# VHH binders against c4kar8: the designs that were tried, part 79

Target 1, 263 residues: c4kar8
Amino acid sequence: MAELSTPSPASPAPLDGGRGDELEKFTLRGARQILQLLQDLITHRGLITAHTGGGHSFMTAVLKVDEERGRVVLDPSPDPQANRRALAAPRLTCVTQLDGIRIQFPLVGLGEGQDKGRPALFAPLPAEMLRLQRREFYRLQVPLAHELSCLLKAEDLARKPVEVSARVIDIGAGGVAVVVPTGAAEFVIGGTLPACRLALPDGEPIELDLEVRNLNRQTQRNGTEQLRVGLRFAALPRAADTRIQRYIFKTERALNAKARGGL
Short names: E, the ipSAE of ESMFold2; O, the ipSAE of OpenDDE; V2, 0.75 times the mean of E and O plus 0.25 times the DockQ between their complexes.

## First folded at step 3 (VHH)

Design d3 (framework vhh_7yz9_2)
Fold by OpenDDE, second read of step 4:
Structure d3 (fold): chain B 263 residues (1-263), chain A 124 residues (1-124)
Amino acid sequence: as target 1 above (263 residues)
Amino acid sequence: QWQLVESGGGLVQAGGSLRLSCTASGRTFSSYDMGWYRQTAGNEREWVAFIYSGGSTTYADSVKGRFTISRDNAKNTVYLQMNSLKPEDTAVYYCAADVEYYSDSGLPDEYDYWGQGTPVTVSS
C-alpha cells in the first residue's frame, strides 16, 4: 500500500505574481487590517470579481466575516458552473474597489455550504490583501531641507489621545504623506484625525482635519521600521489651500530651476 | 495633454540587445511611476518591468536578469535595456505611466497614460 503522499498544498502564489518586493508596500498582512478591510467591503456592499483561472470569473460579495472560525463567507454565483469552477480552483483571485481603491486578495481552500440556510461559499481568511491607492492629486516630493512636519492628533492602541510629530514626505492639493515611528499611534484607514497641524515654511501651522487613506510599513536602510501614512485633507479652508498651492508652486519652480542647472 | 511616446523597437537577432525609450511630454515626469508592458496579437498585455518614482525597480520573472528598466528624469524618459533577447520576447512593447499615492502597482488597467507601443521582433 504505497502511501500516496498527498502533495503538500502548494503555498498560494504570492499576490505579487512575480512583480517583486515593491508590491509588498501595498500588501496588508496584519490580521486586524485584513479583517477591517473585509468588514469595509461588507459595509459598502462591494461587488467582487472572483477569478477562477482560465479566463473565468464570477461576481460575488463578502457576506460575512467569521472571526471565530477564521473564515470569510461569499455569495455564490447564480451559475452552478461558475461555482464548480470556483470550488475546483486551487486559488481564487478576488478583485474589487473600495472608494476608488483597487483591492485584490487571494482565497484558497474554498468550500460550499450554508449560511443561515442559504447557499454560501466559504474560505479561510486571506493571508494578505493588496490595496492599491491612486493619487487624487499631484503630490510634490518635499525636499528634506524644507523639514515639513505635521502634528497628528491620533490615538494609541488603548484609544488614548496622543500627539505625533510626523515628517511630511509629499504634499498635494488633496493631502499629505507622512512618516511616523512604528507604534507611535494607531491609525485606521478611513479614520479622521481632527485638528492636526501642518507646518509650512511660510508661516504659522495650518490647522486641519486629516483622513487616513493609506498605511504602508517601510523598513529603512538602517533596519528601522517606519510607518508611512497617507492623509487626505478632510476640510481645508480656502486660505490654507492657497498657502499649500503657493508652497507647491514655489517649490516646484525651485526644483525645476535646479534641475536645469540654475544656481 | 500628457503623452508617452515609445521608440527603439525593431528587428534583432536572438541573443542580441535592444534599448527602448519612452519619453513623456509632461512636466511632472519625476512624480510618475513607469512601467513597460508587452503584447502579442490575440493575447493580453503582459507586465515586463516597473520603476517607481523613487527609482526602485521590479521585473517579471520571464525577463529578470536580462532586462533593465531605468529612468532619466531630466529627459522625461524611461528606458528598457533588453539583453539576451529571445524569440518569445517578440511583441509590441508599451510604456505606461501612473501616479499612485505612494507608488504604482504596475496593474495595466489602472495606469493613467499609455504609449502607442513600439514593435520588437526577435528572429531565431
Scores: ipSAE 0.006, ipTM 0.259, lowest interface PAE 9.8, mean pLDDT 82
Fold by ESMFold2-Fast, scan of step 3:
Structure d3 (fold): chain B 263 residues (1-263), chain A 124 residues (1-124)
Amino acid sequence: as target 1 above (263 residues)
Amino acid sequence: QWQLVESGGGLVQAGGSLRLSCTASGRTFSSYDMGWYRQTAGNEREWVAFIYSGGSTTYADSVKGRFTISRDNAKNTVYLQMNSLKPEDTAVYYCAADVEYYSDSGLPDEYDYWGQGTPVTVSS
């Protein structure tokens, strides 16, 4: 793999005209770098969330890199509707992680067919990939065994207060992503959910305000659909920030130890 | 909040050339990947050409060697130079921009932005 750029300390928060300069430092353009990164995703069995637009995504993986034909081979969804949405999409935005680093890349020109007699999706190799080597882009995939949940203070369709217990699927410095039961509450992008309670494995729940940043119906590897909600920490007290960072670092360290053969 | 406006389509004879333009109004044009797509009645949109925010380009096999995509960030414009046009290139051509990435929450619910389309007719 070719050398990655050293990231700047400046915040990647969206600003008028600033984001292009920030992302340049994280952009991989070399054909060999891109091929190596895609092969690393295959080797580590990295799951990819492919966003297909309209608030939809599905779980996929790179099955093969066909260097001779200049294309990637992707695992199709067991849900035919997810595959139809992907094929109709102007592009897929693919998001994954490798060694705790967020990797993001587009795929355009998606087609379907067969690879060695099995259904497959094909796309030309991306000419650029983002390898976001800054801690603020890091998202810890929360182990299921931790049963980490967040009690959301939301409203139903009639604007009556409701409390929804949501499972936390990932967590980072800036927020969490949660799975919400269908129909449990109404979420509006940009809306604030006050006084929510984040339950970590050890200690009392953390009270915090959350801003709804995205809504996504994701088709899982088993073909079922989940409503996933991206939530930003709108007003995170320093003590809460310290506890969240401690949880992330401790969990990442434990997962890293297991990956290196454990005890 | 931002709009994409395509222009430059029209009628042309086989073997001729056209240059399509797509002008964006709004912020952070330089941060967006931009693409050209085409659609005929009753068919899904197909990808034609794509230009990354960093300047790399990719092309559908059907147009490779004949079409060239480029961008001018100072003018907030992406171009598609179409040479050696064939009757099979007859379609409505659309400009598209990908969703803006936000680090705090990942991706917004809105995925992309589209223009209104510009028709291209290539006579035999």
Scores: ipSAE 0.385, ipTM 0.727, lowest interface PAE 3.2, mean pLDDT 82

Design d30 (framework vhh_7zox_3)
Fold by ESMFold2-Fast, scan of step 3:
Structure d30 (fold): chain B 263 residues (1-263), chain A 125 residues (1-125)
Amino acid sequence: as target 1 above (263 residues)
Amino acid sequence: DVQLVESGGGLVQPGGSLRLSCVASGRTFSSYDMGWVRQAPGKGLEWVSDIYSGGSTGYADSVKGRFAISRDNAKNTLYLQMNRLKPEDTAVYYCAAGDYSEEFLEYLGTEYDYAGQGTQVTVSS
């Protein structure tokens, strides 16, 4: 019963602990970075899902960071049973999102008390916080002017090989979404499309294997139907992966440059 | 097609200062976003600071308040003024044009475009 879809950055579900080695590069361990991130959650009034284990969770928020005592102060649940479960738990796994960035951290040694005369929960500051960078989940909306395309090697309804030039509408580290005319080819979720060719603005097309992840029929404003196909990169040579990431990085920076320069 | 040559590194005591320089040749320097990245012994690349073509600057938290990045477009030169140096600042420092964000460098490992040979900074007593 393996999960076949990537969790959204807003998903409250904790990431698997067996991925600790893969997530180490996104883990903050510096005291100043942890304090700043917790303060950002206060400033933006970020809602946190706190998982107490056994499928139980409650909604909370960071009320205060107490640097002198090395602790974080949390808003208790209005449900007394949720608070009792939290206090009994050896560990809370806290999950939230800030500006599209997934944030996850453990809290150990939860206690109860008061902050400014109101009930509060408190725990020692986490020794680590996971901050999954936007690019792991970021899907660059491809500017129409870039005319990005992917030549798909697929099959028609009769299992005859067909080549379809599909427009790339978004691209990320893990794959692309393309649009094709309805009926141009048959796609099966989990099916593989070998030796497809991704055309970036610079250089030769990149040859890559794609796996069909999802399908969605879209009606355009003019009433025509198109099929949106989500495609995962099955495997990429490092050189291809580097070229794709450079395209994403340069395009993202260009799109953000006006906002940064207009301060 | 830009070529970068770093200089100004050396051995310095904790609390000391160094000024790094990077001379660029090739395309017009003023059009580039420029930055400094470093690699400590046995560690990966770490973004240190950047300065956009428009003059906007950024700094890693580890160096904020101690380092200052600047550019001289007339001389095609990028600078990094390093003050209050710590043993943890010991690294080879590279200048880079464009693609040097921390996230992108983590992805690339030790490989990147438009970087020079680097300059060694050693902070030791």
Scores: ipSAE 0.000, ipTM 0.139, lowest interface PAE 15.5, mean pLDDT 75

Design d31 (framework vhh_7yz9_2)
Fold by OpenDDE, second read of step 4:
Structure d31 (fold): chain B 263 residues (1-263), chain A 125 residues (1-125)
Amino acid sequence: as target 1 above (263 residues)
Amino acid sequence: QWQLVESGGGLVQAGGSLRLSCTASGRTFSSYDMGWYRQTAGNEREWVAFIYSGGSTTYADSVKGRFTISRDNAKNTVYLQMNSLKPEDTAVYYCAAGDYDEEFWEYLGTEYDYWGQGTPVTVSS
């Protein structure tokens, strides 16, 4: 009687479709970043699909982040069998979306218990979180020599109005990415910054409303700690749109010419 | 696949010089910002130097005036010239590259998109 060694359930293939190396740049590993993203999921009541392997999944949500204990609290499935599978799985793969951004993260060491008298699932904080945000429009990396800036009208931690001069990193028809010093202001994803001023080289600053779409705290490549803010043009006048498009086109041509050895 | 390969590490006496090289295998090297880091056993990676795609440079205070970062876009290579080396400069040195993905929003992950395998530098007293 040959004991058919039941093949150890193959670890669920990474949901990244084999793009592991390409996705590395979108992987958050900073403790603060992870905590912030988890908190955002809580705030927005983001529904999470939790994959337990073998084609099985259940719907959950992050209920709480316990920073002191270094753990995340999840809503258990109403299906006891799903919870059993989750607890037995070596890894729970969580997939969700927040403001159109795909978020994926692994949880390991899942346990069950109670939170405030209610059944809950517990896991250590994820070591990494994948955050993918597709651009709606092509974005031009702004040459440093252009020194594009955006004056942001924001609020500080005390909700006092502050103006922050931010360097523009990239620009497209749909928005800009900027960098600000850490602690310069408080930003909320989905929040609107009214009456900001985008400075282009060709003339007077453009007044526009900006919507915060992405926040990323990181050490910059130049060794400084900064906050990267992705901003969408919430309301762009036609004249402003034309100027932005003209700038992008002109800059692209110049960069291409330079790349070809013409400048 | 876009890869970074470092070279030039080795043993050198205090006060000596080394030149590290990092070559990228990918296209569009000219659009990448490049950096050098170093790491000792049990410690975090320390930023050393940075060069923008446009050619501007910046340095950590610990190496300022001694190290020079430069790039050759035709060779897809970034260099770190290290002069007046000290024993405290002993570390594994890593090259890093950062770019923006056209299809996605700004960089949302670590500091750089790609890292080299590292090259060891040992400065003897």
Scores: ipSAE 0.010, ipTM 0.238, lowest interface PAE 9.9, mean pLDDT 82
Fold by ESMFold2-Fast, scan of step 3:
Structure d31 (fold): chain B 263 residues (1-263), chain A 125 residues (1-125)
Amino acid sequence: as target 1 above (263 residues)
Amino acid sequence: QWQLVESGGGLVQAGGSLRLSCTASGRTFSSYDMGWYRQTAGNEREWVAFIYSGGSTTYADSVKGRFTISRDNAKNTVYLQMNSLKPEDTAVYYCAAGDYDEEFWEYLGTEYDYWGQGTPVTVSS
């Protein structure tokens, strides 16, 4: 009987701390599962945002899994500065999506070299990956064709009020990520932007208060930099929340239908 | 907000052992990825060992089989057990914690979010 308690269905000893306990069920540790997930990222050409700390990131992709040497091969940035930041970083935090599921993993021990005569970045295989199959972590990647924008009420460098039209790149239940033209406005983490206007299809712009939650200078695949601003929805009227959720669901459903038709 | 306090460094003979400790303040320690890094005179800082929030570990090739990273979430402490020490292990050792706040779904840390002050380790030949 005591022998039968070894593979406990209650799983490993519980983590101490609410967030750690919550993430346990989303954590992949099996070597086969990790290799399969990395391979799925290659197969689907999944774009990865690699955060290098200091408010910087760059777009990359997994090019190859080198099982013999126990490492992943990543596409370097065409911007040498982005690659230097990545190599100097103690870790990369890699974020991507597959089938609407957020996938997140750290890479440590990053180096540079060549793969089949081309520049590449190398890191040891991650030992854990998070697969966050929870609706609150879902972010709809906004199709460029939708031209979704948010008019931000912010301040310029001289602390004068300014209105900035920002492109919405993703949207979820709790907020949006937008791209702001360089130098267009000053943002402070924790600051509130009142009476912003989110332009959704099928009606008038939604007026809402947004809290600045993150700022990131992201180097794109073409080597250019964009300022990405993560914005949290303050209290929303129920009608506004319903319209946002409807847009997310309708767009997700349409994208899934197109993917199935394209098979 | 977070503070990391390192201890356990010192002078040791080649072939000896040391255990480094890094204690963090904060309520969500178990959700943090934790790492040990070292800097040798004239060289850039290098990664040594890493422990994921879920308890998995990875090691630099130079220390595999000799060093063990572990954590005690009840004490908010991460450890580096260093065995079979070599003169080449002489360095200042740093603890670092990566904080991934669920309220913003992207990591944004300034340098790895939180670094310790470092603890020197000297291995005599």
Scores: ipSAE 0.577, ipTM 0.811, lowest interface PAE 1.7, mean pLDDT 82

Design d32 (framework vhh_7yz9_2; at its last look DockQ between E and O 0.02; V2 from the best seeds 0.00; counts 0 for: pae O 10.1 > 2, unsure alone 56.5 < 65, placed apart)
Fold by ESMFold2-Fast, scan of step 3:
Structure d32 (fold): chain B 263 residues (1-263), chain A 125 residues (1-125)
Amino acid sequence: as target 1 above (263 residues)
Amino acid sequence: QWQLVESGGGLVQAGGSLRLSCTASGRTFSSYDMGWYRQTAGNEREWVAYIYSGGSTTYADSVKGRFTISRDNAKNTVYLQMNSLKPEDTAVYYCAAGDYSEEFLEYLGTEYDYWGQGTPVTVSS
């Protein structure tokens, strides 16, 4: 029996000849450009989410670029299991943001060792990196002080309806990423959560439908694990889109002003 | 729904050559990074070579100068040309595919790593 679900626009499909070509203009391939970008991540202490597969990731950072040996040195996780998953992974998918620009790159051939007497992870320098210089690709990291939450309508482990207040960790034009307490709800990639409520400052919660796009158990810099859920805006009314964009714009401006204030 | 099928393995004498192929079906191959990996009994999987969607290549130090990875996007196939084979190259060889473009276009990163079934390579002296 056929399934009735239709792939959404821009959803993965068996054939799509345009995907690689669309991202080509954002791809860095020059050794000098790659080295400079990695150095900028070091200078700005950019945190990297390294996806290790199987729905797992950990927070890391580039500690050093070893140009002579052609490798990057990464901060290992304080959780030994996260490091073991990373070492066993065929590759890491590394995602970060620098000055509001999304940066994404693979690392392959990960190994472990020591750097100046400290544990470290090593990988060959990436030969290509994505640097996505478009406003629509921007994701605002939500300040903790905003206490931004989204009330999710989901199911618990017993398949009973449950409402979960999830903390919004980032927000963009296309969706939000939230932190959900372990065991609070079950999520299925591609599933729709109807009539969820996004609580933005200065107004009533926005009621919207969210599609589950990503599930990952992320090991934090302190070694604790949290469930991060990526949610796409499945149906976004124009008024809601305007409020979300306004929040992103205002918060970005406030963060930029704070940074330039010498704090 | 991704299927990767490796071929070209077999028995070869030290100093010989083999060419492995990995053919993908179900997705647009040109959008994916492709890698070759190998595993011996009792050991963890080891990375061998990687080719980016944009055509750039990287190699493990153990095979650099001896192995060449290439791709034919029209045939949805990635190749590993193995020259000057050593007994230490004996392993089951696997190809894998990863899609960074798909993760980006879906707003948030999703895992799209796919593996083939493997093809054995035995190098005798």
Scores: ipSAE 0.601, ipTM 0.822, lowest interface PAE 1.5, mean pLDDT 82
Fold by OpenDDE, look of step 5:
Structure d32 (fold): chain B 263 residues (1-263), chain A 125 residues (1-125)
Amino acid sequence: as target 1 above (263 residues)
Amino acid sequence: QWQLVESGGGLVQAGGSLRLSCTASGRTFSSYDMGWYRQTAGNEREWVAYIYSGGSTTYADSVKGRFTISRDNAKNTVYLQMNSLKPEDTAVYYCAAGDYSEEFLEYLGTEYDYWGQGTPVTVSS
């Protein structure tokens, strides 16, 4: 009787590029910017919550930035177990606030050592830091009944032009998220899709350029895989913007009315 | 699934005050950053205020000094105290939530937040 080892539910694949367009605006990638922000954390003695995974975290602080060696020095936890977890973790997620702004950054490659004779944690400088000031845009979940679509002009694996009709699942002032069948086209984050057509219920499709901002593979309940593509409006005419905003407003109002029992 | 329900909207005279509430139905409210937005017909939804899970606050320039965002984690509720209201503040106000629990830290950047259905605020001259 071979005990069929129930396959452990596959850990959701790291969202390849799942940072919404909005987060990209708040992400620092410049070496100077990162160094300055880390130095600011030192100057302000900012306490950092370091997340090691599994629901565990400890309090730390940036003690020093070593530019020559390209590393950051952290204050170790007084709890030896927390330090062990930190060292064993594939990634340390650091969260703090400076001047009322949330700051988040990943550290990888943690090591233990000494700084000036004191125990310390060491990590390479983060490649990016999120400085979240505000969330400017929102996305309306598009009702299924509205059947919004976007005709995407993309390329296949052979770089042959293809047109893909994609369902719009959410829409905001800054862009849309769409779903496409896996393999329908090749998308590159940062790439531009020119002369796409967004279909709204109120009239003719809107021609616009779209920039790919994120890609997320999703498995449907039926087991079918689909690709969610986050798209930014690269160039939106004022008239188009007005139409989109009007649609969003009317839709939200209708949803609210329904929720209140009015429809 | 998290649900947000706004309340406290209504008609108020210019110079008056109003307090909005937004209650979340989910667990781990303390791990969420909370925000208020507002929208008028034909315009984009604009950010008003934000309160982080750690309690820090930030405000749009248009409401700074007049509005105060706060939270009560025990009640799963975020508040917007609006003072010195102006006709320009007339809008539908929406509550928003961003999940920053450890389970979601790796997934920062989802294209959507949790949103309420909105509560209308009308400021008469």
Scores: ipSAE 0.006, ipTM 0.255, lowest interface PAE 10.1, mean pLDDT 82
Fold by ESMFold2, look of step 5:
Structure d32 (fold): chain B 263 residues (1-263), chain A 125 residues (1-125)
Amino acid sequence: as target 1 above (263 residues)
Amino acid sequence: QWQLVESGGGLVQAGGSLRLSCTASGRTFSSYDMGWYRQTAGNEREWVAYIYSGGSTTYADSVKGRFTISRDNAKNTVYLQMNSLKPEDTAVYYCAAGDYSEEFLEYLGTEYDYWGQGTPVTVSS
């Protein structure tokens, strides 16, 4: 008999195993608040990951809000397949971050059209948005100049061991997200990758065990597709945890200092 | 894995009313958002109505004021009350479920069946 899929167990930064009364305090329902948050995303040119289900997503942005028609206008992907998946999906789950706060919301009723002669995607305004104002949900976007990588010990399609060097695109208290070349390895959600090595700028690589939590074929703003792998830290030695937290703190402070004129 | 079962479709005269039900099993219903969709032959599936787990609702322009979506968490059921029906409402109606907070939070990766099997609605003139 096949077992029913269950929510992931602990940590390091899940909500109480899902949405419910716990999320109520993070839920925006006021039309004014929703419009303001969407406008803030436009003003800050916020990059949004739109998940279409089936392990696919694409990068987009809110171009404008049409308040009179009650619609948002989104940037389409240059990849026609990404746009087709978005239009066929029952909803887009949009994930972004603004000023260090994680924002998630669904869009339903997505349609394709034109905005001032340019292709665009349209959807009714969401009636609810999550604004997850807790530090545990923060994910540092890794600056390209840092060239963070993680050596993954995985298997190829032929079930042979391979080592894959993956670029780290974000890092938080409980894990990393990496991108991997298509076909470089096979990953299984819930699988464990032992003795991987995370290369931080401030010393020797950290050896750590990782659990695969997410697999997503993500279409970038330029239309290229990458395999994005979400990885949770297993039990970390104290020294490893300290180095990761120090990297996040130092990088966050450096980015904030640049925003206020530097030190 | 979710199982979604739609019911309540049938033949109705223009101007009439019909109530569709979508019953879920296999997971706790109250944490999920639910949507109704419809499809006619030769066309893409079209969104109709959406209800958030917190109770907020939104509707396609073509059905606003005529259709009402509601939920009964104790029965794991979402309803679509369809009033003032028109021949253009003729379609197979589907429900779908999702949780935009859980599916992608903290690198969780889950996939679920977004669709039920459908219930046909025919509106005669």
Scores: ipSAE 0.546, ipTM 0.839, lowest interface PAE 2.0, mean pLDDT 82
OpenDDE, second read of step 4: ipSAE 0.005; ipTM 0.228
ESMFold2 (binder alone), look of step 5: mean pLDDT 75; pTM 0.759

Design d33 (framework vhh_7yz9_2)
Fold by ESMFold2-Fast, scan of step 3:
Structure d33 (fold): chain B 263 residues (1-263), chain A 124 residues (1-124)
Amino acid sequence: as target 1 above (263 residues)
Amino acid sequence: QWQLVESGGGLVQAGGSLRLSCTASGRTFSSYDMGWYRQTAGNEREWVAFIYSGGSTTYADSVKGRFTISRDNAKNTVYLQMNSLKPEDTAVYYCAADLEYYSDYGLPSEYDYWGQGTPVTVSS
């Protein structure tokens, strides 16, 4: 059904507002600003989640910006099916972050070829990029070494209760994104998962009610497929909020120190 | 939830011009990014031109300098002005609409609707 692939907007679109007034100030349209931001993503080796529609995405990166041809060069997926979905898509929506700032941009007219003898995907430079410098859009990418998990209380296809331990891949003030094995449970956008348990390194698991906000079948850079589930904190007690913010701050500080130390 | 209706296709001689229109009904148009795509028999749909909700435009290399995409938000309509038409432009042309959804854990929206297509035939 359409509800699984297309999230419902929270509010009706404004009559005059492409992106609305709040997002307009974060929208980059200058060719040089766009080029500089794409170059920063190359320099920092930023991983990009490219959404191809139909609840599918794959991990990529900007390899090169070809100013003469007005094109961006992307790292293809090792999964041929993910590349076929991308090439068939009317657009890719690319989501990444740089220094904790969410960056989002569309790519239209994707093609494939070779760059210096290696397979590559090509697209025209985006005409607009969104750079959201607000705390509510900040997402900490969780280090694999932390082995952060959330025990989800979900249902299988037959509506029978099931518990799934999901790996937390990012965390912010408003929620978490987790990955689960395909078929481990069924999720419905807008559904509530009660009494889930978020395991942070610094103590007892936090009991949380989570709302399913998005579902995406993501092809990793190694070609394996995962179900990515975006989960909003339905209600967050102050003590839980404090512990989550402390974890985010401490981890961000440690990651910044490692980046500066060349580790 | 909403419908796209294309019009303006037909038979034209090489070097001629056509203007395609795509009218949206049922929802607010101005927040949507809009695109024109085309498909020949046995081939996948290919992108032709795109207009962002903010008014910026982009074009496939095969049509740059010949085609112009524009929009009239008051009429809920997007246009594709096609000049200097070539036999290679023969295809069924489709309109597509997309709303980018931004939230705490929002996903980019997929195209809400494709139109049913309007055929364009360019004779030599």
Scores: ipSAE 0.012, ipTM 0.304, lowest interface PAE 8.8, mean pLDDT 78

